# Designs tried in a protein design chat: VHH binders against F-box/kelch-repeat protein At2g24250. Part 42

Target 1, 374 residues: F-box/kelch-repeat protein At2g24250, of Arabidopsis thaliana (Mouse-ear cress) (q9zuh0)
Amino acid sequence: MAMKKKISTSSIMPDWSQLPEELLHIISTHLEDHYFDAVHARSVCRSWRSTFPFPSSLLRQSYSLPAFPLESKDLCCTLEKVPLFLFRVLTPPDAADASSEYFLGGLGQDKSNDHVELPSPLQCSVKVNVPGTEPILMNMLDCQIIPLGHKYRLMIGCNPEEYSAAFLPLNEQGGGGEFVALLDCTDLFLVLRSTEMRWIRLEKPSTASCKELFTFRGRFYATFFNGDTFVIDPSSLEATPLTPHIDSNFLVPSGNEELFLVKTDFLRCRVSRLDEEAAEWVEVSDLGDRVLFLGGHLGNFYCSAKELPHGCGLTGDSILFTVGSRNVTYPYKYGVHTNKRKAEDNINCWRSSRENRVLFRNRYDPVLSFRVER
Below, E stands for the ipSAE of ESMFold2; O stands for the ipSAE of OpenDDE; V2 stands for 0.75 times the mean of E and O plus 0.25 times the DockQ between their complexes.

## First folded at step 17 (VHH; framework vhh_8fcz_2)

Design z3 (from w1 with V99R R108T; at its last look DockQ between E and O 0.01; V2 from the best seeds 0.00; counts 0 for: pae E 13.6 > 2, placed apart)
Fold by ESMFold2, look of step 17:
Structure z3 (fold): chain B 374 residues (1-374), chain A 124 residues (1-124)
Amino acid sequence: as target 1 above (374 residues)
Amino acid sequence: QVQLVESGGGLVQPGGSLRLSCAASGFTFSNYKMNWVRQPPGKGLEWVSGISGSGGSTYYADSVEGRFTIIRDNDKKMVYLQMTSLKTEDTAVYYCARRTKYSLWTGTTYFDPEGQGTQVTVSS
């Protein structure tokens, strides 16, 4: 079978850059709420870039707040809403190694005045800043991207990490309605209601230091180092002890769907969910599609494995502990056998699977970076 | 820029005592609550003790209460951990930490060790 030296000039597929602007406007109205679809569309050509706005869901939103009452200096106070994503780098079909690279972190627009237009293959790219290294330029077209929601960062002057905070939007979108923020300050809680835009001082319901502060199903939850746990109503600010009371290593909301209790010695763990109506913790052996990431500097979170391809090394119904000094771990799974000699061994727990080795490249702010080896 | 330098670790037999030190520089020391955290072999970081910016309030994990004492000296920019009645389960690398990372999405606070830590080994 002979092949001519010159490649055919015939058109094999449509050139999307040639679409009339009227048709582009129709396409644009259907892309506005899909995270990276608009960014990908903007990378096609200048005509598409002019038609598709940069999606607001990828921008960090900042809200001015009243001056913080506990500092001796007048410091500006802002709330920053930071979108979170998990990026999986796609492997080419001809690659023989069975490994996947992952990056997880907050995304923001580059606000530098030093703007350089990138070449067409790099136009749809993100810059990954790993502390102590040169930034990594990563093409979004070579990645699968999984949204993880938002984090809210309180900025007091230039010091974003000084205070633990929980943010409760009072509408389902969190984008423009009423909200309540609760801050853990050394000796008290501070509360800000968007309807009043003033700080309210609130006595802590425990004499110990606050350990975790989060929201679940429209309420604030505060845990303390002495084992106390309280539920705080955002309207009345009344604190009620969480019943049943139990010690935990992690008390972890999964959106507004479940509140998990994970108790572990890092060899084995047990997971329970809160049944609010029955007022009890119910042990679970199945996390569904969830891959839980626990103990990391970016917090506890999960992702759905429904969007991950077969054999990528991360599977649902698993727990990945991102804490520890060693950079190697394995996902935990329920019911893992340990030894045939121990035929009566209790398998009613979560254990290291010893499969799909995970190598951490960075576990510290601002990005979790790791490789999964199959 | 920011530096935390831990020292004072060593090998000690059960029931013994050690005093750990942490020298701080590169930030306004008195503005921060300071903490000791430790990492036992093969395990994650666990919180040990904390002290308010003024030094007026101290806090301890149940496992060390009554045995450990946290002290700060804002003039010298130092934090200390006086450990007594040491047990084999106290074996760990000990870090001092000022900074917490907070995820508003999950509401979880973590301490961010910024030094190399100091090894404490309790064995007979």
Scores: ipSAE 0.000, ipTM 0.272, lowest interface PAE 13.6, mean pLDDT 71
Fold by OpenDDE, look of step 17:
Structure z3 (fold): chain B 374 residues (1-374), chain A 124 residues (1-124)
Amino acid sequence: as target 1 above (374 residues)
Amino acid sequence: QVQLVESGGGLVQPGGSLRLSCAASGFTFSNYKMNWVRQPPGKGLEWVSGISGSGGSTYYADSVEGRFTIIRDNDKKMVYLQMTSLKTEDTAVYYCARRTKYSLWTGTTYFDPEGQGTQVTVSS
């Protein structure tokens, strides 16, 4: 009985830094359409970074816009398109700490001369810049990048102040480069059409201050602090109120598929989806595979539960609401029996769960960091 | 399909009363604020009254305040306008409307009538 010596193939991690330049070049040509892979490649070592250009598709697009008519001074006005990503740091299953780390933010080219020399052995790393903290190096070998879409920001002035703006490209299919921008500035709505390239003052549809502007399926959406929600036609600039009126609303676009409205009183929440045909909100008890994140400085976002670590307690049909000022996160699930309260509580609602496995570590722009405990 | 059917209009003398009815179908009735609007001869649409989805809040134009009462029945999907002390100036086609639009250019709210309306004529 010949004991087959299990040759423990000590998986000697190849020193990827020693890959011939010729091969790197070949690989680079194949990554042009795979910007995430390019990001990973650039994270291997300095030589790889020099060989693999930063993907242009990840660069912030900036549009120079004219100055506002209200200001006599030629203030620089720039509209920026910022791609947003969720970075998931994968924790090995055997790791003592079963928590997974997440970072939400943008990707950009590090223009800093601070070339962090990676300690030997060379690890694939991305530098995460969190304001006020030391940069965090993420191992990209164990990192998944999930696109979350784009946000538009308007930067005004030499010391750029950021304003909320919504941007709608028109005639995307025709390559015409036409667009309409809607800006919320000091409780005024301003519209800019690419054809006119002039800011025009509009009357806001609500007496309250605008909470958020965003776009969904070719229309502007505006939410207000009093609970008003309007859909705005980009051509006619007519606003239609969305019903029902709900106070303290959070809107969460799920790509181009669904728009969700969430109302919360901290204990319970109501979730509705937009029925565009009926122009009304329809209550839902199911979010599918979606986990909604609310209350963050970067806005509301969603992710697939499949992207979260197994056993983290977050499954489909989950909402995480973070109160910005208190660093407190409320998890909501539909139909969850809270042991203690009497039989009479309508089980058919979104209720706060006692178990919160999500811990937000940093909420400062431009990076939101949070941990999910297993 | 959304349907609004107005009824109850007619000829009445000044000082008289009428009750208008609107039957709604094809949408979640309780989710919408319902409105009565009217179009006087040769004039544009004028907002008359509104009632919240729950019926808890009612609103009236100054011209009809104290004379008109708006009521809704969500179970029956009906909205009513009780008109009293009618004046010649109240002569109009009355419409029930769920949709309001706000022009960001003009800053004005306007209504799109979805029904055929009901004629109210106040004449001596």
Scores: ipSAE 0.467, ipTM 0.706, lowest interface PAE 0.5, mean pLDDT 80
ESMFold2 (binder alone), look of step 17: mean pLDDT 82; pTM 0.820

Design z4 (from w1 with V99F T100S; at its last look DockQ between E and O 0.02; V2 from the best seeds 0.00; counts 0 for: pae E 17.6 > 2, placed apart)
Fold by ESMFold2, look of step 17:
Structure z4 (fold): chain B 374 residues (1-374), chain A 124 residues (1-124)
Amino acid sequence: as target 1 above (374 residues)
Amino acid sequence: QVQLVESGGGLVQPGGSLRLSCAASGFTFSNYKMNWVRQPPGKGLEWVSGISGSGGSTYYADSVEGRFTIIRDNDKKMVYLQMTSLKTEDTAVYYCARFSKYSLWTGRTYFDPEGQGTQVTVSS
């Protein structure tokens, strides 16, 4: 006969996995407005996962397009709107190394037949495919997740194409479904207006290769490696040179609020914003809470640092170049003193901060992966 | 008139090194991405490496990554391909090129060489 352990009274902790399905349904109706709450609810257990639908805002939206004029091919043609996210891997409170891991890329539902069965459904995971490595399975509860907007790509059948695409919705008030898409197809631009649902061939306004396509305040912008920049009207399809004239390395929209011009020799850079009222570029020393990511395969974009904790290595008011031949870089900041002692520095520019070392693990499609060391 | 002149090819043993050069004239060199492409015997063109107009971004085919280095000098209007650890599979005529072309009609990406190329032969 064995001795029994004495059980003391304690506070009852709810076992949320025991909730009846009827109550789960009620809870699910209250989560529809917040996309990550539904994902987290699905991680509680199998019962919750079967009851809560995967939120549509985290799925890739596809727009059916007319077939391309391909010889004897009968393939589905779609334009994917791929939501972009920055994942920061949370360090445990007692972690020894203090470095932060980041992944940036498009999010999609895993459609493979080789799903990995996860331990206990209290955890939700994202599979990250870094080229040249085994896929990384990240628990979303171990990550901070920051939305970054969208990228667009052409799909022919199930295969992505290497075309740059820009998408301009025509109905600012609601999801009326009208849009114009512009694709960089090496030899020409290809345009589709949803109201016509046919491909329009548009001759490129420059002899150089197109560098970037984006939208800003209802117009398309196309930059070219020879320095040309054109604004393309979505209605007339007329391409006009951007005025005021620019001679820059990077042109970066921040939503429809600001258009930044970054000119750099990669030792120093200067940043200007477009003042449309004054028709001039105004030099700036402050990007606010923005972190600019420049020159990578995902293009030029920004993220808001309002959600980034102190000491994570990525702070607002900074520029991170994701190009180069080396795997190590530093964020650029305004007014940084250099340690070279050759001449008095002009601190009225942006320079490498030479702190918070960034080590790239992958800078190529499909995922930007890097570690920040303090 | 646009001209691209490749040089620096030759015969080398496996494991050896070569440095290819491309001299550019007739255009504003720094405005253009530059590429190296190659044509192995009896085969079509394949892309090898690329470098942005500023030189800030470099790109490599999987088969040459870690062995080849692309470099540009905008002051001299030159692009180079430093090749090391050469293999017999690297035997080809090498061209530098400004553009890639994609045809919506065929669904293929093409590089049109603009110069005569330079022969690289890797054999014992």
Scores: ipSAE 0.000, ipTM 0.144, lowest interface PAE 17.6, mean pLDDT 72
Fold by OpenDDE, look of step 17:
Order: structure tokens, then sequence, then C-alpha cells
Structure z4 (fold): chain B 374 residues (1-374), chain A 124 residues (1-124)
């Protein structure tokens, strides 16, 4: 009876910091098209960081714009394109605490000389700077980076104030072509065309303050606090109201594929998608693999349910609405039977679930941190 | 295909009444605010009245306030304009319209009629 010695292959994690420089260079050349991998590589150790340049594609693109006509002062005006990412910290399957942590924000080059020396063994880590908090080190070995798109911000002044702006390239390939920018500033709409390079004041289509300005499929979309929603043609600058008029509407673009309209009364939610051909909102009961996040400082966004931990309760057809000041999150699911409610309740609607597994920890611009409990 | 068909126009004396009808098809009627607009001879389109999708809210131009009433029937996909105390100035082609556009340049709302309209003539 030969006792097969279970060679416990103690998976000796290789000391990656000892990888020869020549090999690192070779690897670097293969990561040029994989900016996320480059980010991971840069997080391994100081030597790797030195070898792997920060991906240029992740750098904030900035455009110098002319000063506003309303101000006689030569105020520096810069339009910034900020890529947004969701960072998922993976929890081991065997972890007792099946909660996963998420961070939403931008990636940038750390210009600080404060290279955090990681204790041995070196763990791949990224420093997350949340304003008002101590920096958080994330282990990138178990972290996934999910692109969420980009936002445009207008920075004005020496002490730059941030304004909401929407940017539309007129030529398909974003590489230096014609563009139109729409700015919401102090309850004024301002438009800048690349051909004119002059800010022009526009009349607002609503009497209310603008809530959000974004782009979808070559058009500007503007939402207002009174529930008004408009689609704006970038060429003619004609605004068409989107119907139906719904109070407290949230628009959520799902990339270039779908635009969702969400109406919530905290207890119930109605979701519609835009049918562009029919110019109508069509109610939907299915979001597919999409989880919608509403009410955050970074605006509304979506993620794939596949990117969420198994068993977290957030599957396709889920909406998370966060009420700004109260850090209260309402999860919505379609067709959920709430035990206590009378048999007469139309189950064919989005309803608030009692089980909230999403906890927002910090809501500091530009980083949103939240935890999903299993 | 979207269709708006206006009817009910005619010749009427000052002080008279007319009821205009608009039959809608080809779209989800209750999702749209419906409007009546008119085009007087030699003039541009003028907004007359609007009614919300649910019919719960009605709107009128100052020139017709108190004289005109807009009603809709979502089951029949109809919108109506009851006109009373008609004036010579009310002479126009009347259109039912779904969409309005707002010019961010001019700050003006304008409508694009989708139907053929119905002629209303107020004359002694």
Amino acid sequence: as target 1 above (374 residues)
Amino acid sequence: QVQLVESGGGLVQPGGSLRLSCAASGFTFSNYKMNWVRQPPGKGLEWVSGISGSGGSTYYADSVEGRFTIIRDNDKKMVYLQMTSLKTEDTAVYYCARFSKYSLWTGRTYFDPEGQGTQVTVSS
C-alpha cells in the first residue's frame, strides 16, 4: 500500500520582482495594446513600474478652449476627457465574507514621488486616492478593471471649477476632427463649435436647472430637475422634448446600444428604452445582463451582472437607486413578490426589494466606493 | 405609419362655434402630448392649445384662453378642439401636432404639422 505522498505543491508564488529586465522589456512591448494589463504590470513593483510606461490611452485628454464671452477676464478654460472605470476587487470564493468591493472612478498617473513600498512579499497594488480619506491600496492581482466610458468636464479658472459639459465629435474618428461642445454653466447653455472656437450663449429649453448633460448616438441629451428631457441636435441646436414627460427621470445610456429612462417613486420603478425609430419610450421588463446604478455623483451608469460576484443578489434586471444626501440605496427588481403585499399588487413592475446588498461607503468625487454583500 | 387626420373645419360667422377633431394612428397615442396649431393666411404657425398624454393637463394660448377647449380620448385615439366665440382672427388652417421643437438660438417653440389640416374660416 504505497502511500502516495501528496506532494503538496506549495504553489510558491514566484517573486515577480526578480524578473530580469530584459524579459520585462519584452513583455512591455506586448502590452502596448492592452492598457489594463499595463496598469496591472505597473502595480507589481517599482522596477516594473519603471519599465512599463503609463498607458497614453488612459491619460486625460485636455483641450484648451477660449474664455467665456461673459467674463472679461482671460480665464483658462480646459475641456477634459475623463475615462471612467469600475474596479472590482475579487473576493476569494472560500472567503467567509462573500462581500465584494467596488470602486468607480478615473485612472491617472500618480505623479507623486510617494511610491508606497509594499512589504514583502510584493503584492500587486494600486493606490486609490479618495478625497478626504486615507489612500487605499488595492491588490490588483485580484482586481478587474471594467471600462464604463468617459465623461467630459470643463475646468475654468486658475482655481479650476468644474462644469458639466457634453462633447460630440462630428467626424467618426475622435482624432482631432470637428466637434461641438455643449456646456451647462450657471443655468446657461453655452455652445462651442470647433470651426468657430467661440462660446455662444443659447436659450435653455427648460425653465428648470439642468440636471445632466450627456451624449448618445450623436445627439445631446439634457435632463432637468423638473423632469424635462430634451434631445438636442448638435448641428441645428434644436431641442425636441422626449415624451412622455415624467417627473424625476433618470436617463441611463448603455453605451451606444440602449438609452434607458427610469422613473422611480422609491417603491416602484418604471423602466423604458428609447425606440429611436418610433421616437417613443417603450417600457421594458428586462434589462438583460445590465445592472443600472442611479443617483450617484458620477451620474448614472451600468455594468454587466456578470462582473458582479455570484450570489450577490444583483442579477440582470436590477436597478440600484441611491438617494444623494442620505446614502440610502434602493434595489429594484422586476416581478418580485413582496410577501406582505396584497395579492392584488401588479407583480409586473419593478419593485423595491427589502434586501439591499449594496452599501455605499464613500461618495467623494471623483471616486465612488461601494460594497456588495453576498 | 404615423397619421394625423384633422376634420371639422368650415365657414362660421363671428361668435359661432366649431369642433375640430383629429384622428391619430400609428403611434402610442397616450404617450404624446397633443397640440393644436394654426396657420393664419400669410402668417407662420401659431400654437393654440395642448393637452398632456393623460389628459390631466391642458394648455392654451392667451389668444384663445376661455374660448377654446381641448379634449382627448385615448381609447379612441382622438383629440378635439372645441372652439367658441370665434373671431375673424381665428381664421386659419388648423393642425394637430405631436412634436414641438425648441430653437436654442431663438428661444422659440415651433411645430411641424404632420397632417393636412382643416380650414377654419370666420367671416361675416
Scores: ipSAE 0.456, ipTM 0.701, lowest interface PAE 0.5, mean pLDDT 79
ESMFold2 (binder alone), look of step 17: mean pLDDT 81; pTM 0.811

Design z5 (from w1 with E65K; at its last look DockQ between E and O 0.26; V2 from the best seeds 0.00; counts 0 for: pae E 15.2 > 2)
Fold by OpenDDE, look of step 17:
Parts: sequence; structure tokens; C-alpha cells
Structure z5 (fold): chain B 374 residues (1-374), chain A 124 residues (1-124)
Amino acid sequence: as target 1 above (374 residues)
Amino acid sequence: QVQLVESGGGLVQPGGSLRLSCAASGFTFSNYKMNWVRQPPGKGLEWVSGISGSGGSTYYADSVKGRFTIIRDNDKKMVYLQMTSLKTEDTAVYYCARVTKYSLWTGRTYFDPEGQGTQVTVSS
């Protein structure tokens, strides 16, 4: 009985920093279409960073816009398209702490001269800049980058204040480069059309302050703090109220596929999706592979549950609602039996779970950091 | 089918009071902000008052602020307008209405004309 010596192939992690430059060049040519891989590659070490250019597709697109008509001063006005990403720091399965760290924000080129690298042998790191704190170094090999879409911001003045803006390209199929931008500035609505290239003041459809502007399937959507919600036609600039008119409504676009409406009373929530054909909200009990994040300073967003670590407690059909002022997060699940309350509770609803595994550490723009406990 | 039925109008002297009622059917009442609008003789529709779906927020035109009160009962699917200190200028056909659209260019609000309205006449 020959004891097959299990050759413990100690998987000696290769020192990737020693990869020949010729090979790096070859690899670089193959990553041009894979900007995330390029980001990972740039994080390996200084030599890799020099070989792999920062992907142009990840650069913030900026458009110089005319000054506002209300201000006599030539204030610099720039519209920025900011890609948003969720960074998931992978925790080893054997780690004592089963928590996973997440960072939500933009990804850009570090123009600083203080490129910090991890100690040998592997110098694979990304610097996360959180306002008011020291930069956080993440091992990029243990990090997954998840795209969340784009936000548009208007930068006005020398000390750029950021304003919420929605940008809608028109005639994308025709290559015409036409667009409409809608801006919320100090409770004023302003529109810029590419054909006119001037800001025009609009009448606000609500008496309340605008909460959020976004686009979905070729239309503008505006939410207000009083619960008003409008869909706005980009051509006619007519606003149609969306029902229900309930306080604390959250709209969550899931790309161009689905628009969700979440109504919450903190204990329970109702979720509906927009049926555009019927012009009706349809209540849903299933979000599929979607986890919705609500109430954050960066707005509402979603991610795929598949992108979340196993055991984190977040699965499909989950909603995380954060009350901004209290730093309290409410997790919602559909059909969850809360042990204590007897027979009469309609199980067919989204209910708050008692166990909150999500802890937000920082909510300041431009980076939201949170931990999910296993 | 959406139905709005207004009632409670009549002839009243200046300084008098009236209570208008609107019965709603054919839609989820609590989901909609409800409004009272009026049409004076020879004039267009004028917004008077609005109330949120929950009833927690009320809105009034400047011309009626402090004199009119809007209330709703979602269980009964009713909206009311209590009018006090009525003026000759308040003479109009009053309608209960939902907002259909808002023009961001003109600021004009469009309302559903589903009801027949109720006549309010303020005259000495």
C-alpha cells in the first residue's frame, strides 16, 4: 500500500513584480478592452503601473458649459460624468473576522506623487481617499470592482460646488451628439439643451426641495422631499406626477432594465416596479439577484447579490435602508418570519430584520465605506 | 372609471361659510394628491388648494390662505373644502381634481376635469 505522499504543492505565490517587461507589454495589449483588469494590473507594482496605462474609459468626462444666466460673473461651469463603483475587499475564508469591507465611489487616476505600495513580495494596492481620514490601502488582488453606473455632477465656480444634474443624450442612435441637461441649483430647475447651449430657468413642479434627479429610459425623473415624484419629458419638459404620493418614497433605477419604487415605514416596506407600458407600478415580491441600497448620500443604488461574499447575510431580494441622520440601517427581506409576533402578520411583505449586518463607517462624499458582517 | 362628484355649493352672503365635498371612485384614492380648483365666470381654471395622499400636507393659494381648509378622509374616499369668510371674488364653479401634468416652461398645472363641479355664488 504505497502511501501516495500528498506533495503539498505549497502554491508559492509567484513574485509578479519580476515578470519580464516584454511579457507585461504583451499583456497590456490584451487588456485594452478590460479596464478593470488594467486597474488591477496597475496595482501590482510600480513597474506594472508604468507599463499599463490608466484606462481612458475610466476618466471622468467633463464638459465645459456656459455660465448660468442668473450670475453676471463668468463662473466656470463644468458637467462631469462620474463612473461609480463598488469595491469589495475580499476576506479570506479562514479569517477570524468574517466581515467584508466595501467602498462605494468613483475611480480615478492618482496624480499624486505619493504612490504607496505594499511591502514585498506583493505590492498590489489601491489607495482609497476618504475625506477627513488617512488614505486606506487596499490589496487590489483581494478586491473586486463592481460597476454601479454613472452620476452627473455640475461643478460651478473656482471653489467648485457640486450640484445634482441629470444628463440625457438624445438621438444616440444617430450619432447627433444632442443632449439635454437638467440641473437642480438652490431649488431652481435649469435646463440646458445642446441646440441652444444656454441655461434656461424652469418652473419647479414642486414646492419642496428636490431630492434627486436621474434619468431612466430616455426620461428625467425628479423626486422631492415632500414625496412628490415626477417623470419629465425631455422634449416638452412636461412633468407628470407619479403615484403614489407618499412620503419616504425611494426610486431606484436598476440600469435601464427596471425602475423600482420602495415605500417604507421603517418596519415594513413595499416594493414596486414600473410597468411603462401600463404606466403603473406593479408590486413585486422578488428583486431577483438585486440588493438595493437606499438612503445614502450617494443616492440609491443596487448591486448583484452574486457579487457579495458568501455568508454575508445579504442575498437577493434584500433592501438596505439607511436613515442618514441616525446612521441606522434597516435590512428588509420578503416573507421573513419574525419569531416573536404570532399568526396574523401577513408574511407576504417586506419586513425589517432584527439583525443588521451592515455597518456604515463613513458616509461622506466621495467615498461611502461600509462593512458587512457574516 | 375615475369619478369625482362635487357637492355643497350654493348661494352665500359675503363673510359666510360653505363646506364642499368631493366623492372619489375608480382609483386608489390615497395614492393621489387631491386638489380643489375653481373656475370663475369668464376666467380659466384656478388652483385653490391641495392635500397630500396621506393628508399630512396641505397647500393653499395665496388668495384663500387662512380662509379655506382642505381635509380628506381616505377611508371614505372623500375630500372636503371648508370655506370661511367668503368673498365675492370666490364666486366660481369648484372642482375636485387630480393633477395630470405640470409644464416646467410655463408653470401651468393641468387637472383632470372628471367632475361636474359645484357652483359657489357669493353675493350680497
Scores: ipSAE 0.568, ipTM 0.804, lowest interface PAE 0.4, mean pLDDT 80
Fold by ESMFold2, look of step 17:
Structure z5 (fold): chain B 374 residues (1-374), chain A 124 residues (1-124)
Amino acid sequence: as target 1 above (374 residues)
Amino acid sequence: QVQLVESGGGLVQPGGSLRLSCAASGFTFSNYKMNWVRQPPGKGLEWVSGISGSGGSTYYADSVKGRFTIIRDNDKKMVYLQMTSLKTEDTAVYYCARVTKYSLWTGRTYFDPEGQGTQVTVSS
């Protein structure tokens, strides 16, 4: 197993259930930024559970939608905002330079009927579903958990099919709650405006499979495996090709500030930013403190290197391909000009994951279980 | 650099047959839906036929359905248009094209030919 088990120490375990409520409230004020420690605290006993609220950042937001137009109208249709996380499995420091195990994916609530009672020491665990393997339990106390943003997916009925979605909120001043959603369905796009709550069926602009949907600066972007990219105006729904038409392209929004284009033959990487005023791609010489995670259809995102643990082997100006020919990590350090695919030996401490699902199941008090998707 | 080279046009009598060819280079051919479009004399571009990247799905304008057949060979990077029962109305310059713009609201696809095309002339 890649997971490490905690071994017994000589120290005596305190009975934390006997702490006075006044001390629990003090502890609670110090846990505001440590979501999974709050989950663990809730599992100690009923007194702790009543004192520590469940962190809302671990819950999926969902939106009820009109009946799906390509299927029976009796089925419930919801759009879920799925939080994404990088889990670092902590390695004991007893082996110098020992690499940590990592899992990358989204969190989901376990909606399966296969619930398992957990031992008390493991009640703060997540169920990790790697496709092609049996599910495993991973103790959250043995992990560092790094939030990476979110993705949207469509749920239809009891046995949902997953669809890529892009969600564009309108009215940023907090009133009204208007939005536009774009969904990638099998052979077409669907658009929903919250002000009308009607599905519009639209033809895809390419016969290739859609690779990803995302938003950037108030517009939708659709990428395709043939290298095509279209920009879709949320008001007119006109699709305009985004240049260039090049195979092996990755597009990565960096918030609403910049849109990066990564061109690679897996030996070299070239990165450009979109200059909208000049209508051109401008090659950049560095990425600053950015770490790019490039997964194609599975998603492209970034984080600041400052959000990563010290000594993890990734620094700024890093590009980590989380998918390739064999779904393994292909780390690159941008701007240091090497003739090898690996830019730095230390960043190979990361493992790629295509579909590592961590199930968040909530079946027994105080045990929480949740599902991570991707 | 992307190139599409059309050939196989010519002068033919009504009721005759022609086979147009399109040689593709400079891109991963099997990832693209390919189309034939035509420009009749003094008129704008008109969609004729399309074929999916795998070749599993074919599509035809009503005016050519049953008379024209689109075929692709991904190994040779070729697209063909087999034309039979030709009419004088089929006279046009024929282009092989990839999708360049698409309107999701109207479902309309815009085609920008990349080659010189091949002339088909049907006259008695």
Scores: ipSAE 0.000, ipTM 0.142, lowest interface PAE 15.2, mean pLDDT 64
ESMFold2 (binder alone), look of step 17: mean pLDDT 82; pTM 0.827

